# Miniprotein binders against Probable RNA 2'-phosphotransferase (kptA), part 5

Target 1, 222 residues: Probable RNA 2'-phosphotransferase (kptA), of Haloarcula marismortui (q5uxb8)
Amino acid sequence: MPDAVRRCPEDGFFEGDTCPVCDGAGTHILDGARRRQLSKFVSGALRHFPEDAGIEVDKAGWTGFDALRVAVERQYDWADAAALAGVIATDPKGRFERTGVGNEAGITTAGGRVRAAYGHSVDVTLDGTDDPVPATLYHGTAPRNVDSIREAGLKPMSRQTVHLSESAAAAREVGRRHAADPVVFVVDATAMQSDDRRIVKRGTETYTTDRVSPVYLSLLEK

## First folded at step 25 (miniprotein)

Design z4 (from u4 with W37Y)
Fold by ESMFold2, look of step 25:
Structure z4 (fold): chain B 222 residues (1-222), chain A 80 residues (1-80)
Amino acid sequence: as target 1 above (222 residues)
Amino acid sequence: SKLVYIVFEGDPEELERAIEEILKLAKEYGGEVRYYYQDGVVWILIKGISEEAAEKIAEKVKELAEKLGLEVEIRIMEES
């Protein structure tokens, strides 16, 4: 769960009590509850319902920061440019990307473009990253899905891509959002890449691909 | 006309129950419904309804969230 967001006038937005660069206290921007509320709205607007939120995303998923700010201010009377910039800059999962502001993404409250890094249900094509892909990735799911996944593999369903986790622990955490006792699949990412399947890192611990054939999947034992 | 914005967070079983109940509720009031379920969060948008219907829906959704033990945000907005 997110914690409060503060702002250092010289070093930008941060989570916690003191600026990690200068050790100053900064100023308070959002408490944890409002940060969580705003993050959910921004995530939903960028991933799922941009038109209903009053914004448009382009083919690559981008919208203008100013347009998103207007939508956020329309949604919440307590929200402003600093609140939006802070939520984007401090997101612990890397859910948001910001461009067009150079090295000022963690500081500026104006300008540039914003998109969700992953999780879209709307029709977008995201640029990949050159980050290395681990030999093994993981997918957490409800026990009831095991037989279907063993037979048909992993498919994006309502998302544009399949989402994979960097570790078994991360996969289990994701799976717990769908079941109390999740099951973890092990994904042979090396084999997938040797078969020319594209895997891209998105966010802090999430990787995406278009599908995972059953031949690359096995259950994590014990 | 109005839009009802609903966000639930909580246990997966109760989230699925909430979706089912709200689909029935929106149909009763003639609203157009979209929902999205991702990573323990459900967003539900109900559109094309009167202010009176939106207020009634919001009240029933609040009661449902309490019954199911779900965290909820509910907002009534003009359609954009």
Scores: ipSAE 0.759, ipTM 0.928, lowest interface PAE 0.8, mean pLDDT 87
Fold by ESMFold2, fold request of step 26:
Structure z4 (fold): chain B 222 residues (1-222), chain A 80 residues (1-80)
Amino acid sequence: as target 1 above (222 residues)
Amino acid sequence: SKLVYIVFEGDPEELERAIEEILKLAKEYGGEVRYYYQDGVVWILIKGISEEAAEKIAEKVKELAEKLGLEVEIRIMEES
């Protein structure tokens, strides 16, 4: 996961030692440590504190790539347009979206717009995707939250939306970031959609919705 | 005035303790504090403090991260 980011002039940004298209080494852009550091700043700026980071996000969550580049360069002396473009292009979790550059999103270091694909605490409305929604989704949480969730359901709390995982394993992994022995709720996504509740895929394994009533929740058997 | 940007990553129990301790530090030095906890990462922003206070906070945060076994990034920046 903490692979270096490199750049091939013809094929764009890639992670690891060898371009997957031409097998060349390319040019080094970021080591793994700086990749993680920059990814965290960009995630935080787009999701939580755009104003403090010196950027402005619109109602759909977008900011200009060039404006974000300026913020990144202010934050880190070692960061530049290539570093930012590389982090966005190579993100393994689909945390970032880039538009307005056509088929050059994995190559260009200028232009277009960028947003976080999910996780906003600022007031944004994201367009949905056409990706199918699984019949069952999952939510991992700390044991201390179980009673409140059982009583009131899942609410976005400090986030803009409720986040659901595609699998129990993914939910448990998310839950472990909050507790040593996480609890997993099973979410009846089929029932939610039958009741006209909107669920949208964000990133590679994350789905979002505005709330989950207790009627759709059950605890995963241990 | 200064802004202190702090990012922690690590085990949940230690992350929650780090938040608790930094809120105490910010109160001691009179800063406006916002924090965000998401996906095993904590971002903390402390604003409206002097350069001297920011430097002291950064020193104490570094010590705290070592004590708690947390990965940390700390940056002191000019506000706005």
Scores: ipSAE 0.729, ipTM 0.920, lowest interface PAE 0.9, mean pLDDT 86
Fold by ESMFold2, fold request of step 26:
Structure z4 (fold): chain B 222 residues (1-222), chain A 80 residues (1-80)
Amino acid sequence: as target 1 above (222 residues)
Amino acid sequence: SKLVYIVFEGDPEELERAIEEILKLAKEYGGEVRYYYQDGVVWILIKGISEEAAEKIAEKVKELAEKLGLEVEIRIMEES
């Protein structure tokens, strides 16, 4: 269960019991259950079904914060601008990006634009980042997929990109969503980039690319 | 007409079963269905159905979630 979201009037939204800046309790915004519900709706709306959620995303994936707030309030009678701002500001996975509010993104409950950082099935083009790409990345999967991945490589499906993890531990965590005892592939990102394959960082520890040829893959030794 | 918003979370095998069952259920009631499966979460939208059909679908989805041991959120909304 994720932590509750609270708000410090001076320092903005935080998760847990005490503000990390001033150690004050702040005010309660969302319990963990509602935080989870709202996070899933916002993720789905921005990535997959913006029109059904009552919002429009532009070619770069952006929608207005205030338009998203209206959609959220329509979806849940308990939700408001503070709930939405709090979910966006405290997301531990970096799933959401907010712009157009300067230094106020962790505090303000109005204005600006919001998008999903990754995971879109709708037709968007995200600007690249200048974050460095590690020499080695990882992909976690179910054991049943090992032979097909060794033969054909990693391929996206349904307008999704291939997702790669920053560490073996992160890849294993992702792989556990597919199997209890996941297998981790090691990805030679340096070789991919030397062959002009684009890799970009999305979120806190996720990288994306359009495919990974088998020549860049090997199994992680335990 | 109504939209049924369904979100499942849980084990991958049971999520795949839920998708299959909900697709059959949507066809039974004549609903248009889309689903998205990403990062251990499944979103399913069933559109173009009556309020009575939506309520029946919601009841059956609750029963399915309990049977499969999945966490579920179900909401019936106006189709926008």
Scores: ipSAE 0.753, ipTM 0.928, lowest interface PAE 0.8, mean pLDDT 87
Fold by OpenDDE base, look of step 25:
Structure z4 (fold): chain B 222 residues (1-222), chain A 80 residues (1-80)
Amino acid sequence: as target 1 above (222 residues)
Amino acid sequence: SKLVYIVFEGDPEELERAIEEILKLAKEYGGEVRYYYQDGVVWILIKGISEEAAEKIAEKVKELAEKLGLEVEIRIMEES
């Protein structure tokens, strides 16, 4: 269960018991259980089923914060603007982006736009980023997928892009969602970029690309 | 018409089984099914069903989740 969300009046939303900036206690916003529920709903709404959730997303994946708030409040009677803002601001995997609220993005409970940073199944075109890409990235998967990947490489499934991890440990964590004993592929990101294959940083530990050819892949031996 | 919103978390193999069973269930009640997997979470939406059907589905999904040892959230929503 994730930590509770709290709000510091000076420094904004944070998870846990103490503000990471001023060491203040802040105000309780959401317990861990509600945080998790709301995060999943918002993630699904922004990535997969905006219409069913009662929102519209533009071609870049953006929706209005207020519109999303209304949709959230319709489903969860305990949710409000602070709850939504808190979930967005404190997501540990960087699943969400919020803009249009000035320098107070981490504090404000109204206004601006929100989108998922990655993982969309809906037809959106995300903006690029100038964030540097590590020379080596990783991909966690189930052992049963090894042969297919060796043959055909990594391809998007329900998502628009392939997701890569910054570390082997993170990749294994992703892989555990598919198997008890996941395998990790090493991705030669330098070679990909040299061949004009675009890789973009999205989440805190997540990079995305259209696909990865087998020539850039090697299995990390246990 | 109603929409049943289902979120599963748990063992990947059990999640696959759950999806299969829910597909059958939705067909039984004449519902349209969409499902999504992202970051260890599975969303399943069953659309185009009556309120009565939605309630029955919700109950069966709860039973299924218990049987398979899955964490589940179920919500009955208005279809847009």
Scores: ipSAE 0.774, ipTM 0.940, lowest interface PAE 0.6, mean pLDDT 87
Fold by OpenDDE base, fold request of step 26:
Structure z4 (fold): chain B 222 residues (1-222), chain A 80 residues (1-80)
Amino acid sequence: as target 1 above (222 residues)
Amino acid sequence: SKLVYIVFEGDPEELERAIEEILKLAKEYGGEVRYYYQDGVVWILIKGISEEAAEKIAEKVKELAEKLGLEVEIRIMEES
């Protein structure tokens, strides 16, 4: 269960019991259970089923915060602008982006636009970032996928892009969601970039690319 | 017309079983079903069903989740 979301009047939303900036208690916004529920809904709405959620996303994946708020409040009677803003601001994987709210993006409860940073199944075109890409990235998967990946590489499935992890540990965690004993592929990101294969940082530890050819892949030894 | 929103979490093998069973269930009630699996979460949407059907589905999904040891969130939504 994730930690509760709280709000510091000076420093904005945070998870846990104390503000990481001023060590204040802040005000309770959401318990862990509601945080998780709302996060899942918002993630799904922005990535997979915007129409069903009652929102529209543009070609870049953006929706209005107010529109998303309305959609959220339709489904969750306990949710409000603060709840939504808090979930967006405290996501540990950086799955959400919010703009148009100035320097108080992590504090404001109204205005601006919101999108998922990555993981879309809907057809969107995300802007690139200038964040540096590590020389080596990782991909966690189920053992049953090893042969297919060796043969055909990594391809987008239900998502628009392949997701890569910054660390082997993170990749294993991703893989554990698909199998009890996941395997990790090592991705030669340097070689990919040298071959003009674009890799873009999205989440805190997530990088995306269109495809990874087998030539860039090796299985990490246990 | 109603939409049943289902979110599963738990053992990957049990999630796969759940998806299969929900697909069958959706067909039984004449619903359109879509599902997404991402970041350890399974979203299942069943659309085009009556309120009565939605309620029955919700009950069956709850029972299924209990049987399979899955965490589940179920919501009946208005179709947009």
Scores: ipSAE 0.759, ipTM 0.949, lowest interface PAE 0.6, mean pLDDT 89
Fold by OpenDDE base, fold request of step 26:
Structure z4 (fold): chain B 222 residues (1-222), chain A 80 residues (1-80)
Amino acid sequence: as target 1 above (222 residues)
Amino acid sequence: SKLVYIVFEGDPEELERAIEEILKLAKEYGGEVRYYYQDGVVWILIKGISEEAAEKIAEKVKELAEKLGLEVEIRIMEES
C-alpha cells in the first residue's frame, strides 16, 4: 500500500510522515488506501474514459481541475480538492500534469487544469518537452511478444504511443504486468533521435514515442 | 441506467481470466462493456444496465475476485 498523503502549509503535498523540505509533520490528507483508489480513478478518467467519469478533455488532454474535482467528489464521498490535489502532486510515476497553479509543490487546492502526462487511449496530442532523453531506453514485455517485436518493432496498441522505460529494472516491472518472466528490449534512443524519430519524456521514468523500428531494438540477455 | 466501475489488480494471468469472465457476465446482463489494461491495473466499465443488475454484477465480481485472488474495487455509478 502506498504511503499517506500529507500537506505542509509551507512546502505543499508530500507522501510519508515528515515534510522532506522542512521536517514538519504537516496535515493528514489521505491514507494510502484512499490515495490508491483515487489515483486509479483519476488515471482512468484522464486516459481512458473521461465521459464515463463525468469530465471532458480537450485535444491536448486537459480538463479543468474544478471539473475533475466535481467528478471525483461524485464517486468518493471522502474526496475533496485537497485529496485530488494531493494525489496529483505526489504521484510517484509522474502520471499527472497540473498547470495554472502557483508552485510545483502544489500548495493550492483550486484552479488550473490537469491532464495525464502519458498513457492515453483517448485521442489526444501531447506537446513536446525539452527534457533530455537518455542514450538507451528499455521496453518490458512478455516473452510471447518477442518474435513479433523483432519483426515489426514496437507499435502502439490500445495506447496513443509506445511507452519506454528509463531502466531495465523499470522495464521488467512493466513486463511483469503481462508475464511472470518478462523480457526487456534495449532501445537505441540516440540512433532514433539522430534519424529524427521523436522521443519525449513524460513520467519520472517513462518516455513515449510513436513507434520503434526493430533496427533500434536488441533483446537484453538475462 | 447504471454503470459498474470495476478495478482489478493482481496476477497478470488471473487478470486476463477476470476480464474474460466479466465480459461474459456483462453479456449475460445485456450490458455494454469496455476494459483497459495499464500498469498492472485493469479498469472494466459495464454500462446500460439496471440498478438491480448492477448490484448482482457487483456481487458476482466480488466472488470472482476472491476466487482469483485479485484486489478489486467496485463502484456503481450513474451513467452519464
Scores: ipSAE 0.746, ipTM 0.951, lowest interface PAE 0.6, mean pLDDT 89

Design z6 (from u4 with K2M V41I E79L)
Fold by ESMFold2, fold request of step 26:
Structure z6 (fold): chain B 222 residues (1-222), chain A 80 residues (1-80)
Amino acid sequence: as target 1 above (222 residues)
Amino acid sequence: SMLVYIVFEGDPEELERAIEEILKLAKEYGGEVRYYWQDGIVWILIKGISEEAAEKIAEKVKELAEKLGLEVEIRIMELS
């Protein structure tokens, strides 16, 4: 369960009991349960069902913060601008990006644009980052997928991109969401980049690419 | 008409069972259904049904979540 979200007027949103900047307690914004609930709705709305949520995302995945605020207030009677800003600002996985508010993204409860950093099933193209790409990445999957992946490689399926994990442990956890006994593929990211394949970091532990040819894949053995 | 918003979280075997059952339930009531499965979370949206049907679906989904040991959120919203 994530920590509660609190707010300092000068320092912005933080999780836990004390502001990391001023050591003050701030004011309570959301408990952990509501934080998780709101994060799930916002993730779904930005990634998968923006129209049903009452928002529009552009080709780069952006929607207006204020439009998203209206959608979350319609969804939950307890949600407001501070709740939304807090969930975005304190997300531990880097699920959300906010722009158009300068240095005030962690503080302001109005204005700017918001998008999911990754996970889209809607048709979007996201800009890359300058973050370094590890030489090796990983993909966790259900055992039933192994033969098709070995033959055809990794494809986006219902998402717009292939998602790769920073570590074998992370990949196994992702694979466990699809099967009790996940299998992990090792991805030669260095070879992919040497062959001019684009790999981009999204969030804190996730990397994306268009596809992974079988030549870059091998099974992880203990 | 109504929208039923359903979010499940839990083990993948039980999530798969929940999806299967709710697709059948949506078809029974003539609802348009979409679902998304990502990061251990399943979102299911059922649209184009009466308030009475939405309430019955919500009751059944709650029972299903308890049976399968899944965390669930269910909301019924008016469409249009």
Scores: ipSAE 0.768, ipTM 0.934, lowest interface PAE 0.8, mean pLDDT 88
Fold by OpenDDE base, last read:
Structure z6 (fold): chain B 222 residues (1-222), chain A 80 residues (1-80)
Amino acid sequence: as target 1 above (222 residues)
Amino acid sequence: SMLVYIVFEGDPEELERAIEEILKLAKEYGGEVRYYWQDGIVWILIKGISEEAAEKIAEKVKELAEKLGLEVEIRIMELS
C-alpha cells in the first residue's frame, strides 16, 4: 500500500506523514488506498481510454487539468481537485506531467494541463527531452519471449514505444508483472545513440525508444 | 447504457485467466469489451449494457476475483 498524500501549505504535496522540507504535518489529502485507485484511473485515462474516462487528449497527450478533474470527480465521489493534484505531484515514477500553472505547480489545485509522460496506447507524439541517457539500459520480460527478442529485437506491442529500465532490478520488477522468473536483456544504449537511434527518458526510471535491434541486446546472466 | 470499469492486480497467470473469463462474460451480455495490461495492472472496460446487466457482471467479477486471488476494483458508470 502506498503512503498517504498530504499537502504542506508552504512546500506543496508530499507522501508520508511529514513534509520532507519543513517536517510539518501538512493537511491530509488521500489515504494510500484512494491514492492508488486514483493513480490507476488517471494513468488509464491518460494512456488508454480517454474517451471512456470523459476526457480528450491532444496529439501530444495533453488534457486540461479541469477536464481531468471533472472526470475524476465523476469516477469517485471522494475525489476532488486536491486529490488529483496530489496524485500527479507525488507519483514516484514520474508517470504524470503538469504544466501551465506557473511556479506554484507543486501546490496548485487548479489550472494547467496534464498528460502521461509515457506508456500510451492511444496515438500520441511525445516531444523529446534533454535528459541524459545511461550507457546501459535494461528490459525485463518473460522467459517465453527470449527467442523472439533474439530474432526480432524489442518492438512496441500494445504501447507506442518500447520501455526500457535504468537498472536490472527495475527491469526484473517490470518482468515480474508478466512472469514469476523474469529475464533481463541488456541494451547497449551508447551504441544505439551512436547509430542515431533515439532513446528518451520519460519517467523517473523509464526510457523509451521505437525499437531495439538484436544487435544492441544481450541476455543478462544471473 | 452503462460502462463497467474493472481493474485487476495479482498473479500474471491468474490475470490471464481473468481476462479470458471477462471477455466471455462481456460477450454473453452483449457488451463491447476492451482491456489493457500495463505495469502489472489490468484494466477492462465493458460498454453498451443495461444497468441490470452491469450489476450482474460486477457480481460475477467479484466472485472471479475471489476465486483467482486477485485484487479487484469495479466501477459502474452511466454512459452519456
Scores: ipSAE 0.750, ipTM 0.951, lowest interface PAE 0.6, mean pLDDT 90
Fold by ESMFold2, last read:
Structure z6 (fold): chain B 222 residues (1-222), chain A 80 residues (1-80)
Amino acid sequence: as target 1 above (222 residues)
Amino acid sequence: SMLVYIVFEGDPEELERAIEEILKLAKEYGGEVRYYWQDGIVWILIKGISEEAAEKIAEKVKELAEKLGLEVEIRIMELS
């Protein structure tokens, strides 16, 4: 049925009878009635009554996925991590956002943070940029800069702002202007915005900010 | 001490009637009550009541939902 949630072990959560990637049936996670019931609780807890649900939301509306899982399991004896992950991953209204799990957001049943995308009555501040900022951004640089960036973060130096790319490929292309074998840093833009750091889109592939602290940076293996 | 978690969905006029009645019910049992209305859904949380009061409230809320033709979920939880 089109409103049920199922799980493909390789491709993650989907609604309906067959995985849209591999065409397999997957395993059953939630029927439509339980999906609606859980969605109401999760949206209410994130938007309106986090304390009563047994979770804490930060200034940007985020709570830990694992903390929310505990609250969900306490609320319903039939609910588990897969049910929660499935409701978040398949929500047709875009009510939920998940970060801190890289490109596994539609697959993993652990880790990261979750928030409601809109509708809060609790005191939170969501960034009001006209263009959405991707959860992950990238910075390409010469290998000689790696140690200073790990220590001090990204600073504009001789530029007015720090420049970030929308993809690793774009960052590598920028880095090739400065080195034959560039290094790419991964930037946790969601964490930066959750800490009230401003990021602004300046072009089709470019975002700018005033600085990126080391806590938001990691090296890309490729 | 107990929390009664109530979720309604249905006709907006009946939802408003349900809220009104449950606010009266919570006052009758000395419970602290909050409600929220969004996306055609009403959440009502009643706190600081005994298990016996929570069970009585749940029974009356179920009867009210049937009378008003509303979908309802009712859960009773321990409050730490």
Scores: ipSAE 0.708, ipTM 0.915, lowest interface PAE 0.9, mean pLDDT 84
Fold by OpenDDE base, fold request of step 26:
Structure z6 (fold): chain B 222 residues (1-222), chain A 80 residues (1-80)
Amino acid sequence: as target 1 above (222 residues)
Amino acid sequence: SMLVYIVFEGDPEELERAIEEILKLAKEYGGEVRYYWQDGIVWILIKGISEEAAEKIAEKVKELAEKLGLEVEIRIMELS
C-alpha cells in the first residue's frame, strides 16, 4: 500500500508524513488506499478508456485537468481537485504529466492539461525528449514469451510502444506482474541508437521504442 | 445502460483466470467487454447492460475475487 498524500501550503504535494522541503506536517489529502484507487483510475482513463471514463484525449494524449477532475469526481464521491492534483504530483513512476501549473510544486488545483507519460493503448503520438538513454536497458517478461522474443524480438502488444526498464531490478518487477518467475532480456541500446533506432525516456525508470530486433537482445543470466 | 468498472490485482496466474471468467460472464449477459493488463493491474470494462445485470455481475465478480484471492474494485455507473 502506498503512502498517504499530503499537501504543504508552501511546497506542494508530497507522500509520507513530513514535507521533504520544510519538514512540516502539511494537510492530509488522501490515504494510501484511496491514492492507489484514484491512481489506477486516472492511469486507465488516460491510457486505455478515456471515453468510458468521460474524458477526451487529444492526439498527443492530453486532456484538460478540469475535465479529468469532473470524471474523477463522478467516479469517486470522496475525490476532488486536490486529490487528483496530489495523485498526479506524487506518482513515483512518473506516469503522469501536467502542464499549465501555477508553480513547480503543483499546488494549483485548476487548469492546465494532464496526460499519461507512456503506456497508452489509445492512439497517441508523444513528443520526443532529449533525455539521455543508458547504454543498456532491460525488458522483463514471462518465461513463456522467451522463444517468441528470441525469434521475433520485442513488439508492441496492447500498448503503442515497447517498454524498457532502466535496471534489471525494475525489469524483474515488471515481469513479476505477469509471471511468477519472470525473465529479463538485456537490450543493447547503444547499438540500437547507432542503427538510428529511436529510444525515448518516459517516466522515471521507463524507456519506450517502437520495436527491438532480436539482434539487440540477450537473456540475462540469473 | 450501465458500465461496470472492474480492477483486479494479485497473482498473475489468478489474474489470467479472472479475465477468462469475466469474459465469459460478460458474454452471458450480452455486454460489451474490454480488458487491459498493465503494471500488474487488470482493468475490465463491461458496458451495454441493464442495471439489474450490472448488479448481478458485480456480485459474481466479488465472489470470483474472493475465490481467486484477488484484490478487486468494482464500480457501476450509468452510461452518459
Scores: ipSAE 0.755, ipTM 0.950, lowest interface PAE 0.6, mean pLDDT 89
Fold by ESMFold2, last read:
Structure z6 (fold): chain B 222 residues (1-222), chain A 80 residues (1-80)
Amino acid sequence: as target 1 above (222 residues)
Amino acid sequence: SMLVYIVFEGDPEELERAIEEILKLAKEYGGEVRYYWQDGIVWILIKGISEEAAEKIAEKVKELAEKLGLEVEIRIMELS
């Protein structure tokens, strides 16, 4: 269960009992259950069903923070601008990006734009970043998919891009969400980049690419 | 007309079964249904149904979630 979200007036939103900057208790914003609930709705709205959620996402994936706030408040009686800002600011996976508020993204409850950092099924184009890409990346999957991946490689299915993990452990955790005994592929990211394939970091431990040809894939031993 | 917003979280086998059952349920009530499955979460949206149908669907979805041992959120919203 994720920690509650709290707010320090000077230092912004944080999770847990005490502000990591000033050690103060701050003000309670959301318990862990509501934090999870709101995060799921915001993720779904930005990635999959913006129109049904009452927002519009542009070609780069952005929507207005204030428009998203209205959608969130319509969805949940208990939600407000602070709840939304807190979920975005404290997300442990880097699921959300916020712009147009300078260095106050972790503090302000108004203004700017928000998008999902990854996971879109709607048609968006995300710009690249200069974040370094590890030489090796990983992909966790259900055992039933192994033969098709060995033959055809990794392709976007219900998503806009292929998602890769920073570590074998992370990939296995992702794969466990789709199968009880997941299989992990090792991805030669260095070779892909040498062949002019674009790989970008999205979120804290997720990387995306258009496809992964079988030549870059091998199975990780159990 | 109504929108039923459903979010499941749980084991992959039970999530797959929940999707199958909800698709059948939506068809029974004549609802338009879309679902999204990502990172251990399933969102299901059922649209174009009456308030009475939405309430019946919500009750059956609650029963299904309990049967399958899934965490579930259900919201009924009015479409303009």
Scores: ipSAE 0.767, ipTM 0.936, lowest interface PAE 0.8, mean pLDDT 88
Fold by OpenDDE base, last read:
Structure z6 (fold): chain B 222 residues (1-222), chain A 80 residues (1-80)
Amino acid sequence: as target 1 above (222 residues)
Amino acid sequence: SMLVYIVFEGDPEELERAIEEILKLAKEYGGEVRYYWQDGIVWILIKGISEEAAEKIAEKVKELAEKLGLEVEIRIMELS
């Protein structure tokens, strides 16, 4: 179960029991269970089924915070602006982006825009970033996909982009979501970039690219 | 018309089974179904069904989740 979300009146939302800035207790916003539920809904809404969630996302994946608030309030009778803002602000994987609220993005409960940082199945075009890309990235997958990947490389399947992980451990964790005994591919990100293949950092540990040719892939030996 | 919002988490093999069963279930009740599988989470949306059908589906989904050892969230929403 994830940690609860709390709000420091001065420093904004945080997870856990103590504000990481001022060591204050803050105010309880969401327990771990509701946090997880809301996060899943928001993720799905922004990535996969905005219309069904009752929101609209633009070509860049953005929706209004207030529109999303209405959607979450419809979905959950316990959800409110603070809950939504808290989930967005405290997501450990950086799944969400919020803009248009200045330096108060982590504190404000109104205004601005929200989008998923990555993982879309809906047709969106995300902005590029200049974040440095590690020389080596990783991709976790099910063993049943190995042959296909060796032959055709990594392609977007249910997502708009291929998702890569910063570490083998992270990749394994991703893979475990698809198979009990996942395999990890090593991605030569340096070579990709040298060949003008774009890789973009999105989440805290997630990088995305359009596709990865087999020439850049090797299976990590167990 | 109703929307059934289903979220599964758990063993990947069991998730696959769940998806298959829910797709069949949706078809049985004449619902439109879409599913998404990402980050260990399965979202399933069933639309275009009656309230009675939605409740039946919800019950069966709960039973299925229990049988398969999956975590499940079910929400039934009224569509305009």
Scores: ipSAE 0.749, ipTM 0.951, lowest interface PAE 0.6, mean pLDDT 90

